# VH-VL binders against Uncharacterized protein aq_532, part 5

Target 1, 203 residues: Uncharacterized protein aq_532, of Aquifex aeolicus (o66814)
Amino acid sequence: SDYLLRAESLFSQLKDANAKEETPYLYGKVKGYYEAIKLYAVEYKEDRIKTLFTLMSKNTKKAVRGAYTEREPLTELITFEPRVYFEEYCDGIMDECFYEKHYEKEKFIELVDYFSLKRRVEFLRNHEGKYCAPFDFGMAEALFNAVSLELMQEKPDEKVLIALREKLEPILVMAEEKLRYAMKKELPCYRNRLSEHIGYWKP
Short names: E, the ipSAE of ESMFold2; O, the ipSAE of OpenDDE; V2, 0.75 times the mean of E and O plus 0.25 times the DockQ between their complexes.

## First folded at step 1 (VH-VL)

Design P12 (framework fv_patecibart; at its last look DockQ between E and O 0.02; V2 from the best seeds 0.00; counts 0 for: pae E 18.6 > 2, placed apart)
Fold by OpenDDE, look of step 2:
Structure P12 (fold): chain C 203 residues (1-203), chain A 120 residues (1-120), chain B 107 residues (1-107)
Amino acid sequence: as target 1 above (203 residues)
Amino acid sequence: QVTLKESGPTLVKPTQTLTLTCTFSGFSLSTSGMGVAWIRQPPGKALEWLAHIYWDDDKRYYPALKNRLTITKDTSKNQVVLTMTNMDPVDTATYYCAHRSFYGDYLDYWGQGTLVTVSS
Amino acid sequence: EIVLTQSPDFQSVTPKEKVTITCRASQSIGSYIHWYQQKPDQYPKLLIKYASQSFSGVPSRFSGSGSGTDFTLTINSLEAEDAATYYCHQSYSLPYTFGQGTKVEIK
């Protein structure tokens, strides 16, 4: 795939810029998009690859610029907002009927447990995971964005969704654990997250 | 839903040891990130943080009272126990246990508190 | 330890008026300040976390602001049910400490 080769090139450029050390969150983000693109490969819709590549490229440029006068900023989070519809249901008991709430693409939402993933990513985002787990958090967001993007398709690909989830979940766990640990031990990455100081988690 | 409840003696004699138990539900101290804190409040006075215990059995104490305080957990019973030695009338207070938020280092849920009076 | 000093200690306020409570830290603590409300004979309840984030279920009339050493809790349009003592709390460093409290009464 042409996009895959280009993605590899972008990622190489990122490495050359020492982004892993200087902008670990963006590095993670770009890495996440790269992994997502690899999952799509040549088998899947080119339009989704293009979208992910665009996001990858955008964040690569930010990372390479590297000259942040301030804290490394959070980047985009893509969320899927399913349509809601109601269905009348009769329980067959005394002809009692009621309305049940349903989501568009419920099958796929359940398949990846999307709302749970969303809550977890938002937790990390809202509590400044970019400091205590910058790499993992960045990757998690990128992969989550890919999940959201796939769910936005008219016909989501089940195989892609499963693959993305399988890659995303372990990363989420790592990010969450690092953040929780940092909270407990009051590591600099956590202590300074809401101050003027900048710090990242280090093993 | 997270709930906490303090239990123990409401009357303690000077020099005796106070033992309070916090029984909680809605969370487990076997879960990473969970913690329970003890806070006390003398009548008509401000809140005072006493101790904190984490899921991994890491403990924190108020320095001025460190030698008198011991905090332990029984994960299987969903209980946290606070002991305070050499009680004095000045230690008369309402004692609270509280849940440290999974989402941060603030105390989001509290017990109703138990009034402990130290008197001869 | 970090000392939190609230001001004022006491306020008597007419309903629907704006209430402002300040909390000053003895050193910079970023946004590691939380606000609690305690009504008579009740346990403290969390209102604001990290200086400005409202806790779930808290009415919109409550808001927090500030960073570093100076923080403010604001009640926009005081309700009768808001009669309580308010405490600031820091989680920046051990030992965790509370302000001395601000009692708000209704005129």
Scores: ipSAE 0.015, ipTM 0.593, lowest interface PAE 6.8, mean pLDDT 89
Fold by ESMFold2, look of step 2:
Structure P12 (fold): chain C 203 residues (1-203), chain A 120 residues (1-120), chain B 107 residues (1-107)
Amino acid sequence: as target 1 above (203 residues)
Amino acid sequence: QVTLKESGPTLVKPTQTLTLTCTFSGFSLSTSGMGVAWIRQPPGKALEWLAHIYWDDDKRYYPALKNRLTITKDTSKNQVVLTMTNMDPVDTATYYCAHRSFYGDYLDYWGQGTLVTVSS
Amino acid sequence: EIVLTQSPDFQSVTPKEKVTITCRASQSIGSYIHWYQQKPDQYPKLLIKYASQSFSGVPSRFSGSGSGTDFTLTINSLEAEDAATYYCHQSYSLPYTFGQGTKVEIK
């Protein structure tokens, strides 16, 4: 409850700074961490809450500063990099062998479709998600970071992973739809950034 | 309403250690983004930033004075303490504590200041 | 360490006239500059934050401008109570530094 109250204090400070309008990506990211903390508080997992609170605090400080300096950087993306191993499979009748690729924690990776989530978040991050769907992308990024952190645990909690995915999926879909619409319609958030890359070259 | 007040000795002998306390109200260092800074002003001279501390215990010091300064907080008492070792007459100044803005890194509220004289 | 150089060091100005104070940074600091007013025997008071943003309760005659290395504080129509020393302050990088001050007096 202590961390939850402290987290609500951080979130309230963002509202006072008008961060939702001034730094919508960072505001969304702080909100995503707040939602993850609420979920962990229900599950009585204070060790996980400490890590998420630290990330929330760091992003809150950046959002408040950004609201008044008009600068909003991308912040952390946390990815779980599972150990890979190969399982040899041999057909004793034909004396034929081949290898199957496996990952540590493969059951948990499959439970949340982790590699798909990672690819989708990275796509948004690399293709103007910050500008075309800042709030939804920031929130999705924070919830994805929470998934990665849970997968990094010695014994990931299946119920927590499912709950995180349930929170993450609709936000991720919304961010993707906004970005896709912006790309299709060549909205300024996307077209200006694309033109900016081309326009950096001035004769 | 935010208020800050400096307290501590007004006269210190050379080589002694100065300890100043900033007592504040209207905010708490348990609140994220909140910080307190110490600034001094030698008589008739410009302001000099010395140190600051944030709610998460992040601390920074003026590099030339780093080995002489220690800043700490007592969140439950709404206090920040500055300790400066090996005082010298050139350290004679008015010492201020100030709130660092919730909306950035400017110093929006200041204490009244306390003059500390280092008598050779 | 970023040096802030104010100009002029001193001005004596007729009431109701415009006062201009400049602050030059030794390197680019974006808009990370703030202006303070210090009246005799008082603590400093924040006037302008982030180069051009007026602080709460500051009279509209005070304004700031500039970015990068060159910054200006302007008092549109000087009032008697504006006699003070004015400081610029950068928060771009540690150690945070102040200008040497500009003393403004009424003629």
Scores: ipSAE 0.000, ipTM 0.428, lowest interface PAE 18.6, mean pLDDT 85
Fold by ESMFold2-Fast, scan of step 1:
Structure P12 (fold): chain C 203 residues (1-203), chain A 120 residues (1-120), chain B 107 residues (1-107)
Amino acid sequence: as target 1 above (203 residues)
Amino acid sequence: QVTLKESGPTLVKPTQTLTLTCTFSGFSLSTSGMGVAWIRQPPGKALEWLAHIYWDDDKRYYPALKNRLTITKDTSKNQVVLTMTNMDPVDTATYYCAHRSFYGDYLDYWGQGTLVTVSS
Amino acid sequence: EIVLTQSPDFQSVTPKEKVTITCRASQSIGSYIHWYQQKPDQYPKLLIKYASQSFSGVPSRFSGSGSGTDFTLTINSLEAEDAATYYCHQSYSLPYTFGQGTKVEIK
């Protein structure tokens, strides 16, 4: 895919900005989206690739900007909300439609253990995962976003969902272990909410 | 449904050791992220967090009371035990156990509480 | 030790009126504040977690807001069953402290 080559070129911009060191969370986000794009490139799913490339590009621009301005914001967390999705798809109160769509999605939700992943990613986001495990948290959040986006599709791809979960799990575990260690030891990254630009804790 | 229940003596004499047991259902301490906390409330006063324990045996204690407190778990029995030494009348309180998760450090489900009176 | 100061200590309110309870932390705690409701002779119940997230089954009239040092619990339209003491609780730093409580009574 042309998008794969374009995605690879974004890492040159990140390297020039020293984004891995200066904006490790956003660098992680970009890396996570890139890994997801590679899975879809093999499957020739251009529309998924376009969506993920757009998110990857947006986070790359924020990382480059943040590296020069010393500002690293949290970016998008995309969640699949079955109730919202079914209400939108079913055009309101249609029990038969809601039941059928719920049944159809249930298989994929169970396949990836989605709500467990959602709770874990949200916990990292809410507990300074950005500061205590920035790269791993960013990468996990991007891969989780790819899972959420695929579950929103009318025909979710089982093979890609399994591959995404397999890539996400060890990264998520690493982020969780780093955060838990920081919480247990009350490290500055966990306690310091005043010093986003100072890099008080720089793992 | 998550439920917790405290049990132990309702009357303790000064200098004695208090042992309270929390028995729970609806979750297991063999499950990653699961934990149990102990909180107390003296009559007419505010809540005070005392200790918690997680599935991996990670323990936290109120620093001022650390030398008096021990928290342990028996995963197979779904029980968490809090021990407090050298009881004083000022320790008279309703003692609660509550579910606390690594994935959510709030206290979402509580036991009914047990009043422990310390008097001679 | 992080000290949580609630205001007011006591509030007597007419049914259907809006109730606002504040909690101030002695240092910044991000969004690591949780709100509990305790009715007389009952155990506390979680209302709001992480400053603004409603716990499951909690009536929509309860909402939370704030970040850093200043937090607010709002009851949009007080019902008779809402007469209780309300506590804020921080999970940011050991020891995990509670506020002194705000007692809400129906006029």
Scores: ipSAE 0.006, ipTM 0.514, lowest interface PAE 11.7, mean pLDDT 86
ESMFold2 (binder alone), look of step 2: mean pLDDT 93; pTM 0.941

Design P13 (framework fv_patecibart; at its last look DockQ between E and O 0.03; V2 from the best seeds 0.00; counts 0 for: pae O 13.0 > 2, placed apart)
Fold by OpenDDE, look of step 2:
Structure P13 (fold): chain C 203 residues (1-203), chain A 121 residues (1-121), chain B 107 residues (1-107)
Amino acid sequence: as target 1 above (203 residues)
Amino acid sequence: QVTLKESGPTLVKPTQTLTLTCTFSGFSLSTSGMGVAWIRQPPGKALEWLAHIYWDDDKRYYPALKNRLTITKDTSKNQVVLTMTNMDPVDTATYYCAHTEWGSYLPFDYWGQGTLVTVSS
Amino acid sequence: EIVLTQSPDFQSVTPKEKVTITCRASQSIGSYIHWYQQKPDQYPKLLIKYASQSFSGVPSRFSGSGSGTDFTLTINSLEAEDAATYYCHQSYSLPYTFGQGTKVEIK
């Protein structure tokens, strides 16, 4: 894919700009998009690659220019909003029937446990994970965006969803543990999150 | 120090509804990330996860028992309640409540002592 | 659901010997496997989380390893107090499931 080659070039530019140290959140974000694009490239999903590449490019531009500050608003989060419908269910035991709530594309939602992922990512966002786990948080968001994007497709690809989750879950665990530890130990990256922030997580 | 304790009837008749309460301390379900789960263990058998409730009132159930299970929380009382309808002798087990924190897909790090529930006529 | 199969079901071991318990998942679960120790008439206690991370207060003789589908709990030198049933648990996907357990007895 031409986009894959271009993505590689963008990522190279990011590394040349020392973005990993200067803007670890954006570096993580761009890295996440790059990983997702690689997965989609294997599966020949050109339309999704194009979308993710656009997001990758935007964030790369911000990182390379050096205009981004950690006090700026968080970057975009793509969320899948499934349609809800109700289905009659009979338990067959007491001859009692009731209505059960269902979601559009429930099979795929359950496959990745999407709402749990969403909750975890949003929790990290709400608690300013970019300070205590900037790289992991950024990368998690990007991969989550890819999961959401895939779920938004008319026919989501199960293989891609599984692959994305396998990449995302370990990163989420790391981000959560770092933030949790920072909160518990009242580390500077967390204590100073509402003031002038000059540091990041140090293992 | 996190502690959990199960309470409720120890004897239930078949077809009746079991109601168990988990009272906990050392954490709050008003705190983001916190969760409480119910796990049961028939005598001499393995552990079986039943249900999970999160701080944001999101709930998960074991699919095969979903239509029989209801999990709720009272944050002000630090309590989680599990109801299980249409009890059968096969449901005889020690029922545990357990703590999880900070998201999903986590281990059960703290457990209650468990309460033995016998289903018999 | 994901099925966890432990091996062996039962093990009788002399003190100071090495104990190895395996847990196999029906599908890849990364490192989302945890190990619990349950002594008679007691509640399960967390030993190892995420395949290889020791929980607080767990003796160093306990260790875990593995990824994907095959996991191992190791007791380097068995103590008398280690007589218990050990369970693996996956938190990779719902419903959460446990292994059938491995009972370790002291000779």
Scores: ipSAE 0.015, ipTM 0.549, lowest interface PAE 8.6, mean pLDDT 88
Fold by ESMFold2-Fast, scan of step 1:
Structure P13 (fold): chain C 203 residues (1-203), chain A 121 residues (1-121), chain B 107 residues (1-107)
Amino acid sequence: as target 1 above (203 residues)
Amino acid sequence: QVTLKESGPTLVKPTQTLTLTCTFSGFSLSTSGMGVAWIRQPPGKALEWLAHIYWDDDKRYYPALKNRLTITKDTSKNQVVLTMTNMDPVDTATYYCAHTEWGSYLPFDYWGQGTLVTVSS
Amino acid sequence: EIVLTQSPDFQSVTPKEKVTITCRASQSIGSYIHWYQQKPDQYPKLLIKYASQSFSGVPSRFSGSGSGTDFTLTINSLEAEDAATYYCHQSYSLPYTFGQGTKVEIK
């Protein structure tokens, strides 16, 4: 699709800005969204592709800017919050309506083990994953965001959710292993997180 | 264990193209975080980074040499190839390939033995 | 491009003495400095990564410290086998750069 070609062109901008080295977290985010876009392109789901392309483009702009300003902020973490989602859908009447809608989506939540994925991504975000495993953490966060966005759909795509989870799992494991090793060995990315370099990467 | 070995011609004439192959074992360039770099060292001088290829086929080159350098990988053969055009006597050096892992900001943790390339007419 | 300047260029040291090698970066590089040992006619070997973490199999007499722009490699008690040229390397920014090297000889 047009969006796929446009998505591929964003990597030229990242290369010109040296983003892989200068903003590895944001580079990872862009890569993760690109992988999700490819999964939807096979299914011809243009509405999902448009949403993910918008997020991919936003992170590309931040990476290019960050490369020149030496500033790499944390970007969006999108979570599916059943209570909040159903509260809006049910006009704030949370009894029968909440449970009905929860059970309608429970199959998909269980399919991807969503709350486990959410806790793992949040742990990386809160424990210097950006510094100790920037590329893998960024990519995992983008893929997790795609999972969250799909769960918010009226009819979540089971096939794509499975594919997203299969792609996300090894990346999450790698980010987690890097962070655990860094914590255990007191590596500079974790130990010196208040140093000049690490400090300026914080929001 | 990670091992790397460079191979290619030991003597190159000025203006010719140099092709060096790095053959490795103990890792795959299909694994996230893995990379291979080329570094050279002229006799009696400091180390100079030339090029880097990553698991995702992203490629980086030393800016002053980028128009002369091409780095490629063949993941099925566990090989990385460096091509350098228009060789000059000043390019006489020992050429090394080295492993990197874990994404960005990485040390060169395992090195090949190096291959001396002499550029002379 | 980040320039790394090592000091001293050369030192001749008596066995068992403490050796300190300094590497100064032209801009802040956090802790993204690595140290290599190169013996004559051999390939470089990684000693210390990320300013202060010892690489696998490296003797405990080697240690690293520093952050930002000033870094040091210390050999606590020099052994004869430590005669080599030592290089610092920054991985913070492309192009990756190395210091000019410090040659350590036994008296």
Scores: ipSAE 0.007, ipTM 0.549, lowest interface PAE 9.0, mean pLDDT 86
Fold by ESMFold2, look of step 5:
Structure P13 (fold): chain C 203 residues (1-203), chain A 121 residues (1-121), chain B 107 residues (1-107)
Amino acid sequence: as target 1 above (203 residues)
Amino acid sequence: QVTLKESGPTLVKPTQTLTLTCTFSGFSLSTSGMGVAWIRQPPGKALEWLAHIYWDDDKRYYPALKNRLTITKDTSKNQVVLTMTNMDPVDTATYYCAHTEWGSYLPFDYWGQGTLVTVSS
Amino acid sequence: EIVLTQSPDFQSVTPKEKVTITCRASQSIGSYIHWYQQKPDQYPKLLIKYASQSFSGVPSRFSGSGSGTDFTLTINSLEAEDAATYYCHQSYSLPYTFGQGTKVEIK
């Protein structure tokens, strides 16, 4: 609750700097963290909100400074790297063994289709998502970071993960659609960077 | 301009392994974002998704069939191959391959004409 | 596994009249539903993606709507060439699944 009031003051700073227009990627990222904080504030403890608010505040400062200095850097991408283990299944002969790969928190990884989300966010990040769909990409990146942070918890909350995915998916789709359109039409946001990324995409 | 075409045997005996090839043009799996899926339709029945392969070699299978299915790609030949082991008469269906693209990769936007595979003695 | 239930299974409709087909998901899938048309003895064709976005070359009489669990495909004025079976498809989570189909015939 107290974090929600503090978050409102951050949006006042963003408005004063015209960050939505000047630094749309960072503005979107701040908005994404705010949406994640609201999900936690309704039903969950302050500890998780504090981490997200710190990220929100840090990106707000970068957006405000960026709006005045004409700089908009990519900021943090937080990825959950699950521990891998193998379960050995030995047949009746015992000298013919098979290995099955498993991930820690496999249930939660499957619940949000985490590896698909990670690849989609990374694709946007590597293919001019910041320039062709800045607001949607920034917001998606922040919500993805919130998913990663929840998966890093000792006991991830299934309801929070579902809620985060429900917020994240439509924003990812919008960003992907904008980027795909820009690629197909060779819009300036993509075309001006094409020589650096020709190995990622072919017109 | 995206086109896909399925090829392979139209008659398979029970217990044999089916191998189907999808040959496509108008896109490449060496290009980031592209994918190819396999979908089947038993006569008079609904569509069933089987498998999906992406440009980065990420592979997805329908869980109940995962031990019978293998999907691979040959990017130099613009081909995707589906192998299905231990065929049974219940697997009689028209088999389709379809294209997916990033940002809309989950919709199957372009389909092959399909190939009917009959499983009987 | 997400089950998609279409209604009705079958419809016989007078030409130029409106057709409405529904698809209900067993859990929320946002807007990650797609609609396909399959004419007799043909391969499926994509009509609507992401609940409401028309695919390239699709006649304007086709439209889609809905979010969450309830989705509709509408044919505003049925043409003879629209006689087909229509399928919804969710791409929200594995395994990707289709509805059972809705067959539309011209009366």
Scores: ipSAE 0.006, ipTM 0.550, lowest interface PAE 9.3, mean pLDDT 86
ESMFold2, look of step 2: ipSAE 0.000; ipTM 0.468
ESMFold2 (binder alone), look of step 2: mean pLDDT 93; pTM 0.947
ESMFold2 (binder alone), look of step 5: mean pLDDT 93; pTM 0.949
OpenDDE, look of step 5: ipSAE 0.000; ipTM 0.517

Design P2 (from P1 with heavy chain R100S D101E Y103D D104F S105W F110L; framework fv_patecibart)
Fold by ESMFold2-Fast, scan of step 1:
Structure P2 (fold): chain C 203 residues (1-203), chain A 123 residues (1-123), chain B 107 residues (1-107)
Amino acid sequence: as target 1 above (203 residues)
Amino acid sequence: QVTLKESGPTLVKPTQTLTLTCTFSGFSLSTSGVGVAWIRQPPGKALEWLAHIYWDDDKRYYPALKNRLTITKDTSKNQVVLTMTNMDPVDTATYYCAHSEYDFWSGYYLDYWGQGTLVTVSS
Amino acid sequence: EIVLTQSPDFQSVTPKEKVTITCRASQSIGSSIHWYQQKPDQYPKLLIKYASQSFSGVPSRFSGSGSGTDFTLTINSLEAEDAATYYCHQSSSLPYTFGQGTKVEIK
């Protein structure tokens, strides 16, 4: 509850810094972490809330500082790297054996379609998503980071993972559509990166 | 073939506690991906989700009512029990239990419902 | 909480006519929308899950579409047995809310 109120208060700092206009990527990151915090607040999972609030707070501080620089920095991308193992399955009737690849926490990875989400977020990150769909990309990256962090837990919360996935999907789609439009039209955000020098001022 | 049936008192006085039992067959609440939800419908009004219990004993409650609601399961008896304290005439409704299927690729949905039991709260 | 608004509230329809019911979410829910049919004095039955996936045994005249905030349930050729109240339901976030319902009657 305290963390939720504190999280809401961070938006006052962002408003004062005009972060929505000046640092839309970081503003998106903060908004994404806030949405994840709201999911955990309903469930009273304080340890998860503390971790997400720390990330939300760090990105808020970067946004406030970013208003005084030429470009906002890319921030953390948190990925879960599961261990891989192989299981042998033998069909005695056919006298043949097959080897299947398995991952630790495979159940949870499949639940959220994690590797697909990871590839989509990485594509946005590597192809000017920060400039062509800054708010949506930032928000998607924060929600994806929340998914990664939950998968790293000893006992991931399946219902929170589903809720995070459902919040993340439409935002990822929006970011992807904006990027595709920018690519098709060869907009400066994609081709020339001129936009990274516009709207920033040096002290 | 999945079937669910609600049972409990049909009349409850204000301030009393309501206890409803959902008895089911055709599935086990120990099977990964399976859950049971409670939904109510006041006469002539829309459906309201109340609570959910899953195979892993994880429980979800409607936030505004959670201090009044308790959901438990008895896997050996194929039963899920909902308890709601401090009943009020506004809680008069048909109460349903429903089977939830959890698909690792797509999430949750409610596929089979009980017939419902009307609970009237009146002095 | 996410509010689901259905339109229309009521529709009286001639047999064989196409029926369209819309459900609008107050915020994006991806594809986490499900459609239920409830006939008078009966329990609800699942028709469509995850916006567009037909549930087993549901007639092919029922279909769903949409994503994000705008969703549609379509009955391509209304049959007499389709007279019912239809509800949308979201499983994206707590509380898992239902729409107010759309009542479909046969003329």
Scores: ipSAE 0.000, ipTM 0.421, lowest interface PAE 19.9, mean pLDDT 84

Design P3 (from P1 with heavy chain H99R R100I D101E Y102D D104G S105D S106Y G107E Y108W Y112L; framework fv_patecibart)
Fold by ESMFold2-Fast, scan of step 1:
Structure P3 (fold): chain C 203 residues (1-203), chain A 123 residues (1-123), chain B 107 residues (1-107)
Amino acid sequence: as target 1 above (203 residues)
Amino acid sequence: QVTLKESGPTLVKPTQTLTLTCTFSGFSLSTSGVGVAWIRQPPGKALEWLAHIYWDDDKRYYPALKNRLTITKDTSKNQVVLTMTNMDPVDTATYYCARIEDYGDYEWYFDLWGQGTLVTVSS
Amino acid sequence: EIVLTQSPDFQSVTPKEKVTITCRASQSIGSSIHWYQQKPDQYPKLLIKYASQSFSGVPSRFSGSGSGTDFTLTINSLEAEDAATYYCHQSSSLPYTFGQGTKVEIK
């Protein structure tokens, strides 16, 4: 894939810009998209690679050239929300089209335990500036965004979804353990609150 | 076929707020790498970029006008809305919406434009 | 803010003659320059993207060149339908500015 070579080049640009030290969130996000691109390159899914490369390129440009503004959210969480997605797909009309497509997607949603992943990533986002390392969150967000984008496809790829989850899960577990450790040094009420929210949120 | 069309008031009084809607067809803002921009042109003068919004809700504003501008999208309706507060006679211009195609690798440009809508600011 | 200065601001040209329009940036923008054609009372149309890449459907008589701060749009053989104002535009740095325009008329 020409995109894979170009993605390697983008990651090299971040190294030259010292992005790991200066913009760890964007560095993590670019790294996450790069990992997702490599999974699709093995399967020759060029349309998916192009989408992820566009996101990778945008975040590399922000890190290297400082091209984002304060009005633009630093975080770029893309979520697959079945009702919103199907309303868009069916031109905003709630009818048989919506229900048919929803049932087709349930298999894939369950396969990756999507809503559990969503809750965990959203929790990390809410704690990014305090306890969650920006690199860890950036990488988790990019991999989660890849999962969301794949679920939005007409025919989601089961093999890639499983591989994406397998890359995302360790990052979430590690980040969650770091948060648990940090909160354990706080008052007991913080430990109790954190333990309620961090873990393997079951659907 | 891809089309974009601007709509909104053609006459605005000084200090009022302008709201313009860009309605498009033939593409979706759910497609990666696309966006919609607002560009204006005062009579007999050059083009001036105001703001744009990407498929992933990433927004850019002209810094000098940032406090007056808000851009939003409704992906399900194929619409992008620009709001500009505290209008002044110098804001009299033809307002265009245009599609952004982000090719990746730091490449973007305005490939398709709406017909434009003239907005006159006068008492 | 990057200022784009076009030259000339006006040119009256005989049909079939070669037209050259220049755009100078106040600082280096690599190849992040795009050219638009606007006919009277019409919306702008993209001609050239990223200094030298022709947009699909644009006649081959239009070409672009340059890098850094100096850019050129060339029309190799002017046709009647080419009477228009031409604008350069940079996508390198916020705010994304346009040149003042070059008006091309047929003699």
Scores: ipSAE 0.000, ipTM 0.431, lowest interface PAE 19.8, mean pLDDT 80

